# VHH binders against Dermatopontin (DPT): the designs that were tried, part 6

Target 1, 183 residues: Dermatopontin (DPT), of Sus scrofa (Pig) (p45846)
Amino acid sequence: QYGDYGYPYQQYHDYSDDGWVNLNRQGFSYQCPHGQVVVAVRSIFNKKEGSDRQWNYACMPTPQSLGEPSECWWEEINRAGMEWYQTCSNNGLVAGFQSRYFESVLDREWQFYCCRYSKRCPYSCWMTTEYPGHYGEEMDMISYNYDYYMRGATTTFSAVERDRQWKFIMCRMTDYDCEFANV
Key: E = the ipSAE of ESMFold2; O = the ipSAE of OpenDDE; V2 = 0.75 times the mean of E and O plus 0.25 times the DockQ between their complexes.

## First folded at step 1 (VHH)

Design x05 (framework vhh_7xy4_2; at its last look DockQ between E and O 0.06; V2 from the best seeds 0.00; counts 0 for: pae E 11.9 > 2, SAP .72 > .668, placed apart)
Fold by OpenDDE, look of step 2:
Structure x05 (fold): chain B 183 residues (1-183), chain A 124 residues (1-124)
Amino acid sequence: as target 1 above (183 residues)
Amino acid sequence: QLQLVESGGGLVQPGGSLRLSCAASGFTFSSYAMAWVRQPHGKGLEYIATISGSGGSTYYSDSVKGRFTISRDNAKNTLYLQMNSLKPEDTAMYYCAKSRITIFGVVTEYFDYKGQGTQVTVSS
């Protein structure tokens, strides 16, 4: 039987290596299965290993009302060492991450994998708090409100801590095609 | 198209053991976390255990920790619940549930589908 079963929130943290998409100092490319979008991001920081982070992700199937993805693409690269703000173009949703580590700056470049769903439009967008809360800490962002989708992120980089903080851009999507401009 | 079929329930004496199975179909089984939940007669649904898609992570409610073991065989698309040291308060309808989330190192407690259930009765 179909239905949404939400249980009381109880965070379970698994920091074992078996769930990471990368090793420190290594690049990675992660894509959600077809018809799914990213709903969770986890990461741990390792100062000794080039002040780098390991990452893992979780995806969720989009609801039937959103339909099938019309197209998917890789967005433009966000450069290492730079602070940036980026959302998926064409009202797309984040469905993956690609990253490469750069020794020269002890940081990573980032690229979103985005999927557009017909002409659905974002609304009621908001920006999450910073992840991690402090440089060097583990981060665990999970969207438990399934009505909200990740559209992008803005990040800050500390040249002192050699770490990056993230704020994720979360939006609702219309259940109909709209004529709104790209947000 | 999506199906979850529980089996293995029955009547058992206190201190006894049962092994529940859940046959899954209609989705990529290994991509999703799975859970067992139960509903005692006249009470609400209670979460008892979750396992990640790969099986690498498990979580248990305090009520069953140390007595129950959740596991899965992704090759067989089957979820299991080994129940030991059963108590009368374990009497309930047991359901397997599918997560809405494709799990990659994360365990959640949000599910979008459950089976028809299998009855477990613990009584002397």
Scores: ipSAE 0.016, ipTM 0.309, lowest interface PAE 6.8, mean pLDDT 85
Fold by ESMFold2-Fast, scan of step 1:
Structure x05 (fold): chain B 183 residues (1-183), chain A 124 residues (1-124)
Amino acid sequence: as target 1 above (183 residues)
Amino acid sequence: QLQLVESGGGLVQPGGSLRLSCAASGFTFSSYAMAWVRQPHGKGLEYIATISGSGGSTYYSDSVKGRFTISRDNAKNTLYLQMNSLKPEDTAMYYCAKSRITIFGVVTEYFDYKGQGTQVTVSS
């Protein structure tokens, strides 16, 4: 603790009961502490205030067998109003999110914060079901198996519903030096 | 060890062209936005251009828009600046630098990651 009750709160809890990262239509930037990755994504939809979502995230340390992250960066921007698919480049894992709301399209731009683990490669990747199950609903995606890490997402925007559905891309990481060349 | 090595500068006549290169090492090149900045003798740093990690997005200062093209070859860890229709006011030391492109703005310079530079002189 750094003598500030609010400061470490969201970074060190694996689930936020009522702490939202953003107010409706507010831009935000969220980063896990060093050595931690995103394990939960929660969101509620606000129909009355411009059709936007509030977001919250939980982070957990990666296993000691994975080692320390070698590099972290902000990934390519995903533009508002577009359907997109993105995984962290260079075998990276998702360790944060940035987002800004665009009133002209009634949607958000998105950017992942990604961290890589040298000579560790993703394998056995799979895609979650859609979150939320129906547009406008609350969503709560929690990674139940600590062996799987979020690498990215695919998402569709509905201009009619003014909302997004998400599928998260989850992968295991090798605990040995991978044989694949890094680009 | 993060290293950026610029090359390709030289003396050129007004209206001429030059292609600058920046060889990067010591970091995962394709994960980072890269920028070109310049410094005329006795003046401050001036932003020129930025390119995203994948090369999918580019940004230019108004002074070079339409004349300069930023590009990258991630397989070779190399950043390029194609300079056309060069003017005397383009005379400067040119530097490549790591950059960040975010939904909140573009940071055009990281001084700790700035290279040694390559001199461009435009004179008749």
Scores: ipSAE 0.461, ipTM 0.770, lowest interface PAE 2.4, mean pLDDT 85
Fold by ESMFold2, look of step 2:
Structure x05 (fold): chain B 183 residues (1-183), chain A 124 residues (1-124)
Amino acid sequence: as target 1 above (183 residues)
Amino acid sequence: QLQLVESGGGLVQPGGSLRLSCAASGFTFSSYAMAWVRQPHGKGLEYIATISGSGGSTYYSDSVKGRFTISRDNAKNTLYLQMNSLKPEDTAMYYCAKSRITIFGVVTEYFDYKGQGTQVTVSS
């Protein structure tokens, strides 16, 4: 629990041709277009600029078999300075990220933007390798598998390195309504 | 001009190997994920392998996993596909493609086809 006031959440802006969504130590809010989900996460670490990261995301449309998202929301906040594990509630898929920076711990709090495809359910889930492989390195995670969707993440925080490693949780989605949802 | 030029295809017996190359120019190669896509004659496109801009992440379709290896040399602006244990089902035109990164919430294209492709034919 920090109570410290870092940069506020900001609307997404293109701060460079490389598509970085934030300046160092600034908050940001990024959403995929309607009907799209996050398929890539890129990040660079800047030790000299206060031990923070700039982030870049890419989105792709879900296949027609998933239909339209029925509901989208910002998931529960994950506080700065803590290790955490979270998936989108209610079978949601990750369609965005929101983050605020805290100078007192040189770390960020996080929220997922989640969209539910109420006719479909996740299954056969797995977790990516660590991104970055070592603290301070560039992070370049791309989900190329059209059968799998990002459901959430787990992340560890190093107080010494003032950085995080991430593993993303990837699941398939059914091509039929869930067993207990007959519509 | 942005250009992607595929090479290295040919006729090979089942169980054989080929290495495809894709020479890239006209963009900052290391900044973009790259993919190999194939199209069997008269059939749809299949995205078979992709690699991140740094080369640190790869993925493969189930049809090629364990047999094909995607790689890149960012100093030479070249993408590669090593294809081992080739099967008749691998017969297709192979294209390399450049990915897009969405920064304004607009996504119109995932990967571009810029070259003519290179034919791979696996037959006895």
Scores: ipSAE 0.000, ipTM 0.213, lowest interface PAE 11.9, mean pLDDT 79
ESMFold2 (binder alone), look of step 2: mean pLDDT 82; pTM 0.835
ESMFold2-Fast, scan of step 3: ipSAE 0.000; ipTM 0.138

Design x06 (framework vhh_7xy4_2)
Fold by ESMFold2-Fast, scan of step 1:
Structure x06 (fold): chain B 183 residues (1-183), chain A 125 residues (1-125)
Amino acid sequence: as target 1 above (183 residues)
Amino acid sequence: QLQLVESGGGLVQPGGSLRLSCAASGFTFSSYAMAWVRQPHGKGLEYIATISGSGGSTYYSDSVKGRFTISRDNAKNTLYLQMNSLKPEDTAMYYCARESRYSYGLTYYYGMDVKGQGTQVTVSS
């Protein structure tokens, strides 16, 4: 069974005095409050204790025009040590993150927590620049444009640097009914 | 009773192709990532490929990228490995495995909790 040895430490450290959601190598599961989506991702690289990142997130309510989220779910796992690209299925928006550190590859696996808004579809999607700009640097991705929502990310892992770079996938959402609600 | 049964191995010439199959039983197949690993005679296990439970994500070792394709049929509880452009260095016993994630202390590891008996692939002229 997963989490048997990690969860006591994770539960004990649910509150970080320095504001980070996790300690070095600590697994975590973060969800925005109901009706909110992720609008900021902040992270620092921990060089002192074997190359892991601490993470922090900010959430904001979605506009009333989107309505209530119709369903939320954990998306499929993206493997530690690998490059990957993933967007929330069913036109979903990112409302959380779950991650576990894997010492065998010195990297994290990742899952998005996704919420969908019935009959609303993504459009005018774009990808951010790389975060961090260079491996080992602090990253601070903030979406100040509330017209765009995070739908996912693409990320690359460097075994030499023991770190990841991220590009976040940002999209507008329609304010009218659309046919992709069931995809 | 958890079981994984590999088939499809054999003797093939360099540049040839083989398709391996793995029949799974005794667990909810679509809920687990599945992997192919191989063991050349007298050597350790080498990771080849992994496929997610839904089949939506695939991962490959650099030694087989572009030559091997992992796939699955969840309705048939079957995992596949299509091997093209085979080389003598691909000679090994091939195993399908159910991937497991486990923790020790604060750290997590990928592992195999179920592995089949294997199917031999020999690439020789």
Scores: ipSAE 0.005, ipTM 0.288, lowest interface PAE 11.5, mean pLDDT 82

Design x07 (framework vhh_7xy4_2)
Fold by ESMFold2-Fast, scan of step 1:
Structure x07 (fold): chain B 183 residues (1-183), chain A 125 residues (1-125)
Amino acid sequence: as target 1 above (183 residues)
Amino acid sequence: QLQLVESGGGLVQPGGSLRLSCAASGFTFSSYAMAWVRQPHGKGLEYIATISGSGGSTYYSDSVKGRFTISRDNAKNTLYLQMNSLKPEDTAMYYCATLRYFDWLSSTRYYFDYKGQGTQVTVSS
């Protein structure tokens, strides 16, 4: 049976441990269904099984006011071992993640899957609290705001802890044509 | 330690029914998606059915859709497979398994952590 919470199954108010996108040190690629964006990110750290994280994501349809995504693409790779800050190019919203583990640095490279909504632009962006609060802790980020969408993230790697901390960049989207806006 | 113990298998005639059970222990049962997987003699593992930790979502392979029903009782730490309209092709060793990940939309991506010792189902006259 399909749950009453809509598609996909894992919604922002369901925190069950129903499985993870990846095994320790396993590469993965996750995409929301067409017309949906990432609204929740959950992760656990597995020190004894390889000093890596397992990841789980939840997606939700964008409101009809945004219309259909005009295109989707994979962003440039953010290299393992580096601190980085990235937002989806071309006013895009995050609709997936791809990652591969590198034993040489004991860290992951990361890539966003981004979708743009014709002539709608991000504005009034803010940054979430740090997830996890401390290295090695569980991460459980949920977007409770119907009006805010994930545009990107900033993250730091600790070689000592062999783990990453994340802050997500959350933005509103205009409800009018913003063809010349640069965010 | 994690344990999965299957039961309920046996010999049944074509068109018959069986109910398989899987008793789970050593982990928080309700936090794991579970699956039934089968292996016919001399063949590879075949994915049959999956159920989310809460029981709110299920998936079935085309070979059993409409005939088999997966369910769970989280208070009893037990997984079930109700098998109806059994065919000779359903003859296999049946395993329950914990899922690390399952793509609920396409069933194209899944990962198992553990499977039990199995219970034999034989459909023959």
Scores: ipSAE 0.000, ipTM 0.116, lowest interface PAE 15.8, mean pLDDT 78

Design x08 (framework vhh_7xy4_2)
Fold by ESMFold2-Fast, scan of step 1:
Structure x08 (fold): chain B 183 residues (1-183), chain A 124 residues (1-124)
Amino acid sequence: as target 1 above (183 residues)
Amino acid sequence: QLQLVESGGGLVQPGGSLRLSCAASGFTFSSYAMAWVRQPHGKGLEYIATISGSGGSTYYSDSVKGRFTISRDNAKNTLYLQMNSLKPEDTAMYYCAKDLGYSSSWYRGAFDIKGQGTQVTVSS
């Protein structure tokens, strides 16, 4: 048997004309073009329009030293209403996001779209500051270190604020052959 | 501390049978898919059999279909590979592998190989 690249949510592609991936409370599935990874995450909070966020992503090609991604997949679901910490398995880099809104908890579930690069391993990892700086604010996370790639995130949900804060996990990737590091 | 310990390998004649075992510890065994992966001397890794956490789904490479059976005993935290009608081309080091987490790629080698392996040699 073969596996799945997409889920049923891929049919939700009605994006806003101003570049947002989703409308308030709309499910979405976003993938960078092949050979690209996420380098920016932008979001606005719409308290008056449904207590949800609209999302926008920027992607950039990975350097040719990494080669072609050998495999891409949707990572495990992170449940709505919960705090969580997740990195792409198998030394992967984040190349997309999938999300559904749940009115029962006033929050979203999340999945990363991850891509791995044969014999390339993450190293020199660090976490960003919190985005947004305060609940309800607009956020704009842009990778300023062009040789660092997003591997995942940790995030907390506030039921009182009905919003999330994120810290993104950023790593360099080796430009020499390495074995699986079980990282 | 996650550990996988393979056993049951050995020397067997063509047409013979062997049963491999993998004792798992340090994680919730029933929550993860498991695989058997082999590596012949001087060649790449081949994922030969995969089983879901519940044991309800199995997948086999074309090279072993009809000859090998993967199974698990979640109460004993043990994975098995029953190998029948062995051929010289089945000679390899066999590794037990744990799924890295739920993903659509578990069928495609998103597995963590942590054991030392068990050698299977098929010759006269």
Scores: ipSAE 0.000, ipTM 0.096, lowest interface PAE 20.0, mean pLDDT 79

Design x09 (framework vhh_7xy4_2)
Fold by ESMFold2-Fast, scan of step 1:
Structure x09 (fold): chain B 183 residues (1-183), chain A 124 residues (1-124)
Amino acid sequence: as target 1 above (183 residues)
Amino acid sequence: QLQLVESGGGLVQPGGSLRLSCAASGFTFSDYYMAWVRQPHGKGLEYIATISSSGSTIYYSDSVKGRFTISRDNAKNTLYLQMNSLKPEDTAMYYCARDYRVTWTSGSRTYDYKGQGTQVTVSS
């Protein structure tokens, strides 16, 4: 039925107005507006409910030289409880996140929403330091280097801490036609 | 496959009480936040209450705080809403919802599933 999954109703919570994408252990799906990519990842940890993180994201338009995204898709699932490393396929950039919490493993599964820019290729890639710097702390990763875009992440899960640390994979993108393998 | 079935609605006098139930099947109930929402005839959906997957965190709308109690039994895959001190303004179709936020732009929040609803009518 129309409206079952999104239209046309509203929901109000005491803490929804803080701008968090999710409440503790709540599933979520977040996409940047068309033509924008993720430039910031913010998260707080709540141990009082056993564990989990609330997430927030900021997006910015890609530069005119990159053009319009030619294709967007949800990347393969990264399973809860596992360490993983993933970049967007087909030279894509991260434009969203989707996640579900699994109480059986006390962790989240994750998917990237990826967008590719025709004939634009990643280069000069580097990896951020770990976020948070210590399990259980707030994290606030902001890409102040406007020439670098998030292509993916590597993350480790600690069953003892019931939390994750992340390193984000950042790359420049060519503003001319190119043909490279995924980086 | 996924199913939410609400029950327990009916006709009550002002000041009365009702207990709503929602039977969940086809998914791991204990992994999801659950919510109750309502829709008065000819009006939009109104959020009532949300309960975390473990049951330890609960949120209420101001219109029902102190009168309604949300609870869950994960062993029975059942969500409950105890409604006390009912008012004519509480008359609505009540829906059980799986609370999974979908945001295409900043600030939008939706439920990814709700059941068929149960009617509550508060009238003298």
Scores: ipSAE 0.005, ipTM 0.248, lowest interface PAE 9.8, mean pLDDT 80

Design x10 (framework vhh_7xy4_2)
Fold by ESMFold2-Fast, scan of step 1:
Structure x10 (fold): chain B 183 residues (1-183), chain A 125 residues (1-125)
Amino acid sequence: as target 1 above (183 residues)
Amino acid sequence: QLQLVESGGGLVQPGGSLRLSCAASGFTFSDYYMAWVRQPHGKGLEYIATISSSGSTIYYSDSVKGRFTISRDNAKNTLYLQMNSLKPEDTAMYYCARTKYEWRSGSYQLYFDYKGQGTQVTVSS
């Protein structure tokens, strides 16, 4: 049968041979290539080596209708050990992550790398289910097939489980000129 | 059963135009990214264009950018490729493909998990 084997035409390689951005308890800074945004987040939890997560990301070019990103920046730090809710300022989309591990709380601080597109606005926003479904599980969130872009997340830390659950905030982007206040 | 049926190919002069259609059945067409790929005689598959489930996100190969337009009609379960300014180098079997994005061999990859039987496009002077 034709097509049974799949036909890869593009690959998005990560920093390590294993594809993980970080080793256990290692700080990292990940940015998509220029003009691309995060479309997938994969993570595995390691209880034996410090109760931390390894992370992986995939990026894809934004639609031609958005044009070039007008500005990119690192958003405010979200402190380790705390629950938080954050979206990119100025109608921005998530194009990277930065994180440091803190031994004192057995958790990570986080920053989004955000990019905005002049006169393009998020709309039809929604929130995913929890990733992972249960603390300690692997997670694999892929937005590519849904025509939604990540604007941010809300996340909770469990001191008992020493792990985080995430809900990602997903929005479509207009292909016409608009001005919209940051959410 | 899952089926993709391409049509609209044929013989055309250089500089001419053709419109290809792909009729999809056996799955929820509006849930999938779709692609057009081509295979020149004796060569491998070449990516042409991809369109998102809603039609809002489109990617083109550099070889066809500005000349080809991919579109879809979810109400009719149909994918289209409008081909303008055709060149002899565009001669190939053209396939409609359903796309799947998944983690493989340490990276995320876009795969064509199903393609139709194809429609032949011949550009000849």
Scores: ipSAE 0.027, ipTM 0.461, lowest interface PAE 7.1, mean pLDDT 84

Design x11 (framework vhh_7xy4_2)
Fold by ESMFold2-Fast, scan of step 1:
Structure x11 (fold): chain B 183 residues (1-183), chain A 125 residues (1-125)
Amino acid sequence: as target 1 above (183 residues)
Amino acid sequence: QLQLVESGGGLVQPGGSLRLSCAASGFTFSDYYMAWVRQPHGKGLEYIATISSSGSTIYYSDSVKGRFTISRDNAKNTLYLQMNSLKPEDTAMYYCAKGHYYTISGTRYFYMDVKGQGTQVTVSS
């Protein structure tokens, strides 16, 4: 028998941050440590205030076969109140998030922090289910297969719910030289 | 100073019950996933139960499903483990833990950032 969930000696890295990266309606900027990508997105809706979420991220090192990230950058802003779809440019992987809350629309603007790996391309991409399901209080998006990396997301804002639903875009990455991406 | 202080352990007969408590301080308790883990003498750590920050998401190891109940009181910064139908196999040091919940390659992981000093549970006739 076994009760083998997440013992410290089974970890592949040290986490850069723990807990919530923001308080209610607080702006934040979060980056994984160099060579790591986002593998979990957790969030809780502020029931008392009735608007906004606190966010929590977990990062994991990319495999040695991928090599070192060659370049990292902040993607373009995705405006508060708007539906959007964005993947990291240049075959990049999501390695962070930046967000600011806008009282006027009761929503957040968002930016991805993206890192690319020279001559490595995304392939076998798929999209997760909606998070949170049915605008539930908690959202826990955790990679079920570490072989897939987050490249971006599509999200919709509901003014009635004062909340967002997210679908994350997950892809494998080649461990051989390539010139084109599957998306 | 971040602290987790467990209490409520003791000696109990098979079939008995115990309620463990964990008093948390030095961090915003309501922001974190919490867990109970145990370590029988001479063995490794075993995951028992994990609870989300709001209490909405709970997971149990198969060895304790239906017998143990994890809960939290965010107003009191306290984590609880209600243990019913105790068996000799439940004898262990029980630790309260703060951390993050992951799934990697289909395997569920609770990364412990910190665990307390523990409270001993002994189930014997």
Scores: ipSAE 0.000, ipTM 0.140, lowest interface PAE 13.8, mean pLDDT 80

Design x12 (framework vhh_7xy4_2)
Fold by ESMFold2-Fast, scan of step 1:
Structure x12 (fold): chain B 183 residues (1-183), chain A 125 residues (1-125)
Amino acid sequence: as target 1 above (183 residues)
Amino acid sequence: QLQLVESGGGLVQPGGSLRLSCAASGFTFSDYYMAWVRQPHGKGLEYIATISSSGSTIYYSDSVKGRFTISRDNAKNTLYLQMNSLKPEDTAMYYCARHPYRYTFGGSTYEFDYKGQGTQVTVSS
């Protein structure tokens, strides 16, 4: 699958550990470059500064067999303090995240940035294990497996722990024309 | 100087097993996500498995799930791939690969920045 989107031999060198998208309780908006989707989600829990998380994302180009993304949009808001389950509408793949912190509930609202690929449909979907494995732990979810793409997540909020656990919904995408999702 | 040296390849019958090793030097091995990738003769690179710096997070290609196991020993600077129930379709040059040190905001990727010389695996009757 080197020919699909490849593994470029570009050298990346970072002298800093300051790769976090947000500071504690800071709102943020993150989008992958055009034609890329989220393949990694990292987060650390900040116990001392009000029980919020810092987030870090990595993106990777989609295979050329998928074609160019036909449309991208921000999905509906998932409210702070609530359990939720959401996948990108219109067979979309997750290409970003937007979040604001709410002091009233000590939690974040969330939105996915989604991109769809014309006549490409998700199939053979599965759900990851919980990230983090226990509340308050660092999470490090990586989808270096180019066979699967993130379509969404389900997450639970613990008012006692002031933290969230996430399960990510991963699917393959057809390389042939289709109009409706197989899952 | 950065080096990744793969070993453990060879000729094996279908249904057999092999264990690949990758000896890393010239960098702090425990800081990096590591991967195995393969390239069948005359074809493109295919992703096999990735393991996080601590070893706690692991991902497999759909083609090898349940058959292959990636692991690492940070004290020995060594990456492993245990290959079970080998099929003729697994015949390829196998490479140990290093991910970039950090992820950056703004869509920087963690693409492989180095691969070793490879070790040949041939599954044939």
Scores: ipSAE 0.000, ipTM 0.150, lowest interface PAE 15.0, mean pLDDT 79

Design x13 (framework vhh_7xy4_2)
Fold by ESMFold2-Fast, scan of step 1:
Structure x13 (fold): chain B 183 residues (1-183), chain A 125 residues (1-125)
Amino acid sequence: as target 1 above (183 residues)
Amino acid sequence: QLQLVESGGGLVQPGGSLRLSCAASGFTFSDYYMAWVRQPHGKGLEYIATISSSGSTIYYSDSVKGRFTISRDNAKNTLYLQMNSLKPEDTAMYYCARGRTIYYHSSGKYTYDYKGQGTQVTVSS
């Protein structure tokens, strides 16, 4: 129905027409279904309810040529209040997000859920423009060139605005076997 | 302004073939995933196939895999669906859809921000 009304310690899931993963200041953990990766990120800033964002994600299956993901993991935590740059380790693709709100800094910590595909490597990587264009605005990052997959992001927090701007790191994946360098 | 116009539907016998076309205008066609979805009379929308902006990545529903082929011509702003070995169960209104996955649909299907008026396909003897 309308989230979990019977268990106050669980995060709420908004399954309304807008499909938000979280309510303001709620922690959340979102994973794409098996074999899918994140292709869209939408967020709205809740200025009237306090300085936080609600998030929504869309996923798409990876091509059959990539096969099954060989392993998936949670990447290292990026702490609240900090600017950071992170891509999935081991040539991984972003298949989810986990986040917890910290009232002390009015910001969120973040983790990527990453999946790798055996001997497939990222190439022709690029970085999107900033989302949102201005602090406090709705953001809607959709992979218009869907031949690119999200590998990570860089983001900056403004304590004055109490909001974040994001740039997403997008790459193609090889259709041939490639080798990983061993140190 | 933005338009998707389907054509090529009609009446065909079981085992027959049809080729659907979708003419796109009002946006940069080569920047978007495109899809075909269908709706049998009195039933919900069913996802059929998706093709990436360049045409390199293609997905099919299990119900049509091996029988239908999705393709695109970015120079002509046109999406195609080649339908072979048609069955009575393929009878539906077929829609061309522009890919913009904002919400993960509760039914597990992908949502699209625009779809055309549709073209009717009827498979009957």
Scores: ipSAE 0.000, ipTM 0.215, lowest interface PAE 11.8, mean pLDDT 80

